# Miniprotein binders against b1l550: the designs that were tried, part 58

Target 1, 279 residues: b1l550
Amino acid sequence: MRLPEELLERARDIHSEAPSHRIKLDRVGSFGLKVPVEFKGFLLLAEADVWVSLPEGRRGVDLSRQVEAIYELSNPPKDPFSLCREAAISLLEKLNYADSSGVSIRFDAPLQDGESLKYYGVEISSIASDEIINKIRVEILGMTACPCTAELIRAYKSSEIAATHTQRSLGILEVSTKAEHPDPDKLASIIERAMSSPLRTYTKRPDEGGLVIRSLSNARLAEDVVREMIHLFLEEFGHLPEDTHILAAVRSMESVHMHDIYAERSFSLDEIRKEISSH

## First folded at step 22 (miniprotein)

Design hb1
Fold by ESMFold2, fold request of step 23:
Structure hb1 (fold): chain B 279 residues (1-279), chain A 89 residues (1-89)
Amino acid sequence: as target 1 above (279 residues)
Amino acid sequence: SEFTVEAEINGVRIRIEVTINGREIRITVTIEKDGRRIRFMYVIVDPEKLAKYLEEIERIIKLFGVDPEEVKRLIEEVRRMIEEILERL
């Protein structure tokens, strides 16, 4: 239902009033909207946030116009990346008093896992001002190796072959770029490939029946997973603008008796190329 | 190879800069309306995505309330020029 014209004009008048305190706000908007998206043949219900900046001289934002910007573009459901970029620009155009706008969209992306599906977390955003910055974060569960002294000692006391403990870990890639959002399946693949490579060590055996400690773990250490993610990322996405920023990280998920293991590296493409070329 | 296409449609100035290096296509779009400028880009390494992103650029320009037929002609010209350059490679 459309509002009566007089009420509509009064609502606009209130929003354009000066506030009692002239303070700029960075993000004013609606958070937790449900929007349908189409991703790789799937119709998904995504969660979206929309916002604009609010200048010091303006009391409020017309929230209905703001929500309208994303809903108009989401019918019929379409690719969430196009929706995100287009909605951010639409917000700036519709709410011309704002210096910047932002849209974020979150969903669980299906990924083929043999004859079944698994899912990984995707969050994308587009921040529009003079330029557009597109950001994507992918999080996917995998396994990493952990040097676990307690498990090694227990195996040693039982005269069993010891192995490096593996643990569930969250692999994270986050990319911020002026170019279009990277394909989340390629980011997920990078994380999975970085985690799936075998890690193996051979321990020398004493000839006269002494204890032999072996590590037969096929999982990488968290630190080496991060390094591998960076290497694979450069192979796939080295073409992105040189000021593209990346965060690669691994966080332990199954630590009840010890500190969580965490490894992280953030860098720009320009920065990491200089670092690698120094070797 | 490089080219630039400029247009003014209903008071909106549009500049599309294209750089083609082998398999990489860089497209930078600048839209200026009422003194406000917005600039965004694509780095296309998969040629199957060219049509998708050109259609997205067309939709974005139309958000500024300009004549859709002139926008369509602008995008068709950009596509034609890209395709001609790629054909020579």
Scores: ipSAE 0.778, ipTM 0.929, lowest interface PAE 0.9, mean pLDDT 82
Fold by ESMFold2, fold request of step 23:
Structure hb1 (fold): chain B 279 residues (1-279), chain A 89 residues (1-89)
Amino acid sequence: as target 1 above (279 residues)
Amino acid sequence: SEFTVEAEINGVRIRIEVTINGREIRITVTIEKDGRRIRFMYVIVDPEKLAKYLEEIERIIKLFGVDPEEVKRLIEEVRRMIEEILERL
């Protein structure tokens, strides 16, 4: 049922009124939207949040215009990174009372794994004001093999066992920059290459054995993984603006413990370059 | 190599600053409408991405309700100037 259109002439525009209390709000928006996106030929259903700031003199935000803005840009489905950046600017332009806008988009990114697929987590955001700050977070699982246990087993003089504990480790790269969002596949690749080995969707028995043997040959502490992620990131993305901020982290689900191990480093590009060049 | 293209389309002021260093292309876009300014940038190291980001810039400028044919000409001018500089390298 649709209400009569003539009511619009008789009804107050509640949103444009002054509020009872003149207090600015930082984020007013629509959260948990489902938005179609296209990524590497896949049509995915992503989750999105959209918001704007609300000045002290305005009672409410035009929420339907927010939803329309991102919906219009998502039809036909397109690249989620372009959608994110364009929607943030569109919100700020369409809701001219706002000082800032923001969009976040979350999806599982498909990744080729032989004849099969695997996936990794992606969350992006764009926050627009007089400038745009773009953030991307990539999370992907890999395998690590503990070098400490491997060395203890090797050092035992009567032992011929080549062994250590292996486990899933979650690698995380988060990048905040004035430039466009970094390629998520490149970030995922950096994380996987920093691990002892990648995870596979499936393996046949000989391939599974080979994967484990290769991981033992490339044993890594969580700290080693984080350092390698940073090294590889700088090689691939050193071109980004100097004030770009990065977080590199690993959560290792240690198979011999009831708890996880966590390592992280956050830095700006100018900070890390100064640190490295001083050694 | 550097250049700047400026335009005013339907009361919207647009400035596109391009810096080319080897194969690295930096594009900074500034759009000003009704006293509000927004500035955003791209750092392109893969030449195959240039067309994609120029198309995105065109779409972003059109969000401001300006004549799409004039925006198209502006972007084509920027593309031509970038390609001319890249040919010299």
Scores: ipSAE 0.781, ipTM 0.930, lowest interface PAE 1.0, mean pLDDT 90
Fold by OpenDDE base, look of step 22:
Structure hb1 (fold): chain B 279 residues (1-279), chain A 89 residues (1-89)
Amino acid sequence: as target 1 above (279 residues)
Amino acid sequence: SEFTVEAEINGVRIRIEVTINGREIRITVTIEKDGRRIRFMYVIVDPEKLAKYLEEIERIIKLFGVDPEEVKRLIEEVRRMIEEILERL
């Protein structure tokens, strides 16, 4: 049922009224939207959040305009990164009472794994004000092998390749920059390369054996993984602005303990370069 | 190498600043409309992505309700200037 349009002439514009309390809000918007995006030839249904700031003198945000803004840009489907940046700017332009806007888009990114697919998690955002800041978070699972247990078993059995416990580990790279969003596949690759071995969706027996042997031969602490992620990140993305902020983290789901091991480092490119140069 | 292209289209002021260091192209876009300023940046290390990001910049500028043909001309000018510099490197 649609109400008669003539009612709009009689109805107050509630959103434009002065609020009972003159307080600015930082974010008002629609969360949990579903938007189609194109990523590496895949059409994906991503989850999106859109918001703007609300000045103290305005009761509410025009939410319909926010939703319209992102869907207009989503047809035809485009890459989620361009969509994110364009939508953030569009929101700020369309809702001229706002001094800031933001868009967040979440999806599982397909990653080719031989004849199969694996995936990594992606969350991107763009925050627009006087400047635009782009943020990307990539999460991908890998495998780690414990070097401490390996060393003990080596000492005990005198084996060339020592057995050790292995576990799944979640690697995380989060990047905030004034530049465009870094390439998510490159970020995922950095995380995988920093671990003992990648995970595979499908393994034949010889491939599985090789994967395990590689892991055992490349045993790494969670701390090692984070340091390696940082190292590889600097090699690949050292061209980003110096004020670019990075979070590198790993959560190892330890197979011999009831708890997980977690390690992280937060840094700017300027900060970490100074740190490395001092050694 | 660096250059700046400025235009005013339908009351919208657009500034595109380009810095080229080797194969790195840094593009900073500033759009001013009705007393508001928005600035965003690209750092392009893969020349193959230049076209993609120039197209994006064009789309973004069009969001401000400016003449699309004038925006197209502006972006083509920027493209040409970048390509001329890259050819000399």
Scores: ipSAE 0.832, ipTM 0.942, lowest interface PAE 0.6, mean pLDDT 93
Fold by OpenDDE base, fold request of step 23:
Order: structure tokens, then sequence, then C-alpha cells
Structure hb1 (fold): chain B 279 residues (1-279), chain A 89 residues (1-89)
């Protein structure tokens, strides 16, 4: 049942009323929306959050207008990065009482792996005020081999390639910038290249053996992985604004322990360049 | 090389600042409407992506309720000026 639109003339606009307590809110919006996006020829259903700030003198946000804003921009489906930036700006324009807006979009990105698919996790956001800040978080699993155990086994029993424990490790790159969102496939590639070896969705026995041998021949600590991610990131994305902030991290699900090993570094491009130049 | 294109369309002030350093194209867009300002930036290192981001800028400017044909002309002017600079490098 749809109520007559003429009721709007008789009903109070609750959202535009003064609140009982004049307090600004930082974020008011709709969380857990599902929006279609196009990514590398795949049509995906992504999860989205949309919000705006609420001034102290306004009781509520026009939530329907927020939802309309993102869905208008999602038809036809477009890349999630453009959608995120456009929607954040659209929200701020459509809800003129807000001094800031934001959009977050989450999805699993497909990645070709031979004749099969891998995936990596993507979370992006765009925050709009006087300026726009774009954030991307990429997470992808790889494999690490422990160099310490390898060295112990080598010392105990001489072999050309020492056995060691291997495990899945989650690599994380988070980038916040005034530029557009960095390319997610490039970020995922940096993470994979920083590990001992990538994971494979499908492998034949000879390929599996080769993957393990590669990992053993490229044994890396969690600390090594993070440092390599930073190094590779600077090579690919050193052109970003100097105030761009990066988090590089790895969580290793160590196969010999019930707990994980974690390592991270947070930095701006300006800070890390100064650090490297000092050595 | 750098240039700035400015336009006022239906009371909306648009500034597009472009800086080209070798293969890097930096585009900064400022939109002013009803006393509010929004600024956003692109750093393009792949020339093939220039068209995509110019189209996005065009879509974003249109969100402010301006004449779409005037916006199209503005973006085309920016494109032309970028291409002229790139051809000279």
Amino acid sequence: as target 1 above (279 residues)
Amino acid sequence: SEFTVEAEINGVRIRIEVTINGREIRITVTIEKDGRRIRFMYVIVDPEKLAKYLEEIERIIKLFGVDPEEVKRLIEEVRRMIEEILERL
C-alpha cells in the first residue's frame, strides 16, 4: 500500500525539525546496501555504506535521498572506484546541510589464475568535504616459507634445498590519498610478489611441487614480506602525492603455532623517502 | 607545463588545473556552488586512462545541475590543451 503524496502537506517534516539536543553528528546513513558494479568485465554485487554529517540544528538526515543518489549512479553498473568518488560528491551536493559525506564499497575482486580464478578482498572509501580523500584496502593470501627453520634443518642435515614449514599469509596494503584510488590489481600483485610464492586455486602435481620449491627457495620472514611490499609499492606508486598515507602489513597463519605472526609499517610517502635517503 | 581553465556555468564556478611533468598528468578540479567548494585530484601516469578520467570529471561536474553541453565543451577544451602539450613533448 502506498500512502497518498498529499499527506506530505499535512505531515510535519520530522527530519528538518530542531532536535531536542543541539549536537552535530559525524555520520548518519545507510549501511549494508547492495549495489551492482562492473570490474574487469565481471558484474558484481558489492556491499556499500553511504553517509553524511548532520548539523546540530537538524533532527535527521533525508536517508531516501542518500539511497537514491548511489543507485542513480549505479545504473548502468560502472567501476566501483568511479562510483565511490561520484557518489560521495553527489551526496554532498544533494544534502546541502551536510559539511561532509562518505561512501564505502566492499567486494571480492576476481583475479585470473590460469584457467581458474583467484580473488582478493577490496574495501574502498571516498570522503568528501572541502576536499576528497580516497582510501583503498587490498587483502590477498599468499604463501610464506620460514627461513629460520630452513637454516636449522640445513645445519642439521645437509641438503641443497632445506625443508621448512610453510603457511598461508594474508598481505594487506591500505592507501589513503587525495588522488584517485590506486589500481587494485597492481596492489594485489605487489603483495603476491612480496611473499615466498602466490597461492594457486588449481594445480597439477608437478605444478604443486614447483610452487613449493619456489617458496622454499624464496623463504621470507613476515618482516621481509612487509619490507618488500613497501619497496615494490614505492616503485609502482611513487608518483602519488607526498602526503599519501600507506599501511603495509602481513598476517602469517604460522603452521607450527596456533597463533599468527603479524608485522606492519604505517608511513607517508614523504616520510619513507626521507628514511630511505638517509641510508 | 601547466595551464588552468576556468568557467562559470549556471552560477557554478569550475576550475581545472593541469600540470604535465613528463608522463605524469595531474588534474585538480575545483567546483564552487552556493558558497561551497569541493576539490578533487587525479594523477595520471598512463595516457590511455586520460579519457576515462576526463569522462568522470565531466560526470561529476554534471552532478551540480549545470548545462551538459557547456560541460562537454569545457572538457573538450581541456582534452585538446593536454593533447597539444603531449604532442610537443
Scores: ipSAE 0.835, ipTM 0.944, lowest interface PAE 0.6, mean pLDDT 93
Fold by OpenDDE base, fold request of step 23:
Structure hb1 (fold): chain B 279 residues (1-279), chain A 89 residues (1-89)
Amino acid sequence: as target 1 above (279 residues)
Amino acid sequence: SEFTVEAEINGVRIRIEVTINGREIRITVTIEKDGRRIRFMYVIVDPEKLAKYLEEIERIIKLFGVDPEEVKRLIEEVRRMIEEILERL
């Protein structure tokens, strides 16, 4: 049922009224929107959050305008990174009472794996005020083989390829920068290259055997993986602003334990360069 | 190499600062409207992405309700200036 539009002329604008308590809010918005995006030729349904700040003198945010802002930019579907940045800016322009805005978008990114697909997780955000800060989090699964167990088994029974436990490990790169969002495929590639081996959606028996042998021949601690991720990141993305902040992390779902092993390093580009140069 | 392009379109002030160091192109855009200022940056190391981000900048500027033809001309000028510098490298 649709009410007559003429009622809007008689109704008070509740959102523009003074609140009972004059308190600024940091974020007011709609969470869990579904928006279409285009990524590498795929049409994906992404989850999105949109918000703005609310000044102390305004009772509420015009939430419908927030939703309209992102959907206007989503038709036709476009690159989620461009959408994120454009929508954050559009929110500030359309909701002129706000001093800050934000957009977050989450999706699974397709990644080619032979004739099939694998995927990695992506969460991006753009926070706009007097400047824009872009954030990306990439998560992808790989495989690790334990070098410690391998060494023990090698010492016990001489073999060119020592048996060891293997497990899935989740690699994480999170980057916050004043530049545009770093390339997600490059971030995913860094994570995979830092592990003992990548995962495969499907394997033939010889390929599966080869994958395991590769892992055994490239055994890495969770700590090794994080350090390798940082090293590879600096090689690929060292051109980003010096105040760019990075989180590199690994969660190893160790197959011999009931718990996971976790390792991380948080740093700015300036900080890590100083650390490396001091050695 | 560096240059700055400035324009005022329909009361909106736009500044585009470009710095080129080797193959790295840094573009900083500042938009001022009704006492508000927004600044954002691109760091482009792949020249093939330049066109994409210039198009995005054009779309962003248009969000402020400015004349689309004037914005187009502004972005074309920036593109031309970047390309001229890149050809000399």
Scores: ipSAE 0.835, ipTM 0.944, lowest interface PAE 0.6, mean pLDDT 93

Design hb1
Fold by ESMFold2, fold request of step 23:
Structure hb1 (fold): chain B 279 residues (1-279), chain A 89 residues (1-89)
Amino acid sequence: as target 1 above (279 residues)
Amino acid sequence: SEFTVEAEINGVRIRIEVTINGREIRITVTIEKDGRRIRFMYVIVDPEKLAKYLEEIERIIKLFGVDPEEVKRLIEEVRRMIEEILERL
């Protein structure tokens, strides 16, 4: 049932009134929206959140206008990064009482893996005010092999036992910058190259053996995985603004322990360059 | 190599600042409407992405409800100036 539009003239405009308690709000929005996106020729289902700030003198947000802003831009489906940046600006323009707006978009990104695909996690956001801050987080699984146990086993019986524990590790790169979002495939590649070997969707026994040999030949502490991520990031993305902020981390599901190991470092490009130059 | 293009379209002031250093193209866009200013940037190191980001900038400016033909001409002027600089390098 559609009510007559003429009722709008008689009804109070509740959301434009002043509230009883004049308290500004930081984020008022619609969360968990399903939006279609196009990434590398794939049509993907993404999940989005949209919001704006609400000043102390305004009772409510035009919520349908928020949802309209992102859905209008998502038809036809397009690049999620462009959608994120454009929607954040559109929200701020459409809801002119807001001091800031935000959009986040989450999806699983496909990556070619032999004749199949594997997927890694991507979450992006754009926060618009007088400037735009773009953030991307990439998470991808890889394999790590412990060099400490490998050395202990080598010392026990040199050349007879080439062994150590191996495990899945989740690598994380998160980048916050005033420039456009970095390419997620490049971030995922950095994470995979920092680990002992990549994981595959499936392998046959000769290929499985090769993965294990690669991991043993490239055994690496979780701490050194993070250090290698940072090194590779600087090589690929050193051109970003100096105030760009990065978090590099790994959570290793250690096969010989009941718990995970975690290592992380956050830094700005300016900060890390000074740190490296001091050594 | 640096240049700036400014325009006012339907009361919206637009400033596009471009810096070209070797392969790096830095574009900063400032849009001002009704006393509110918004500023965003791109750091393009892959020249194949230039057209994509200029088209995105065009779409963003159009969100402010301005004459789309004037926006198109503004973006084409920026593209032409970038191409002239790159041809001399």
Scores: ipSAE 0.783, ipTM 0.928, lowest interface PAE 1.0, mean pLDDT 90

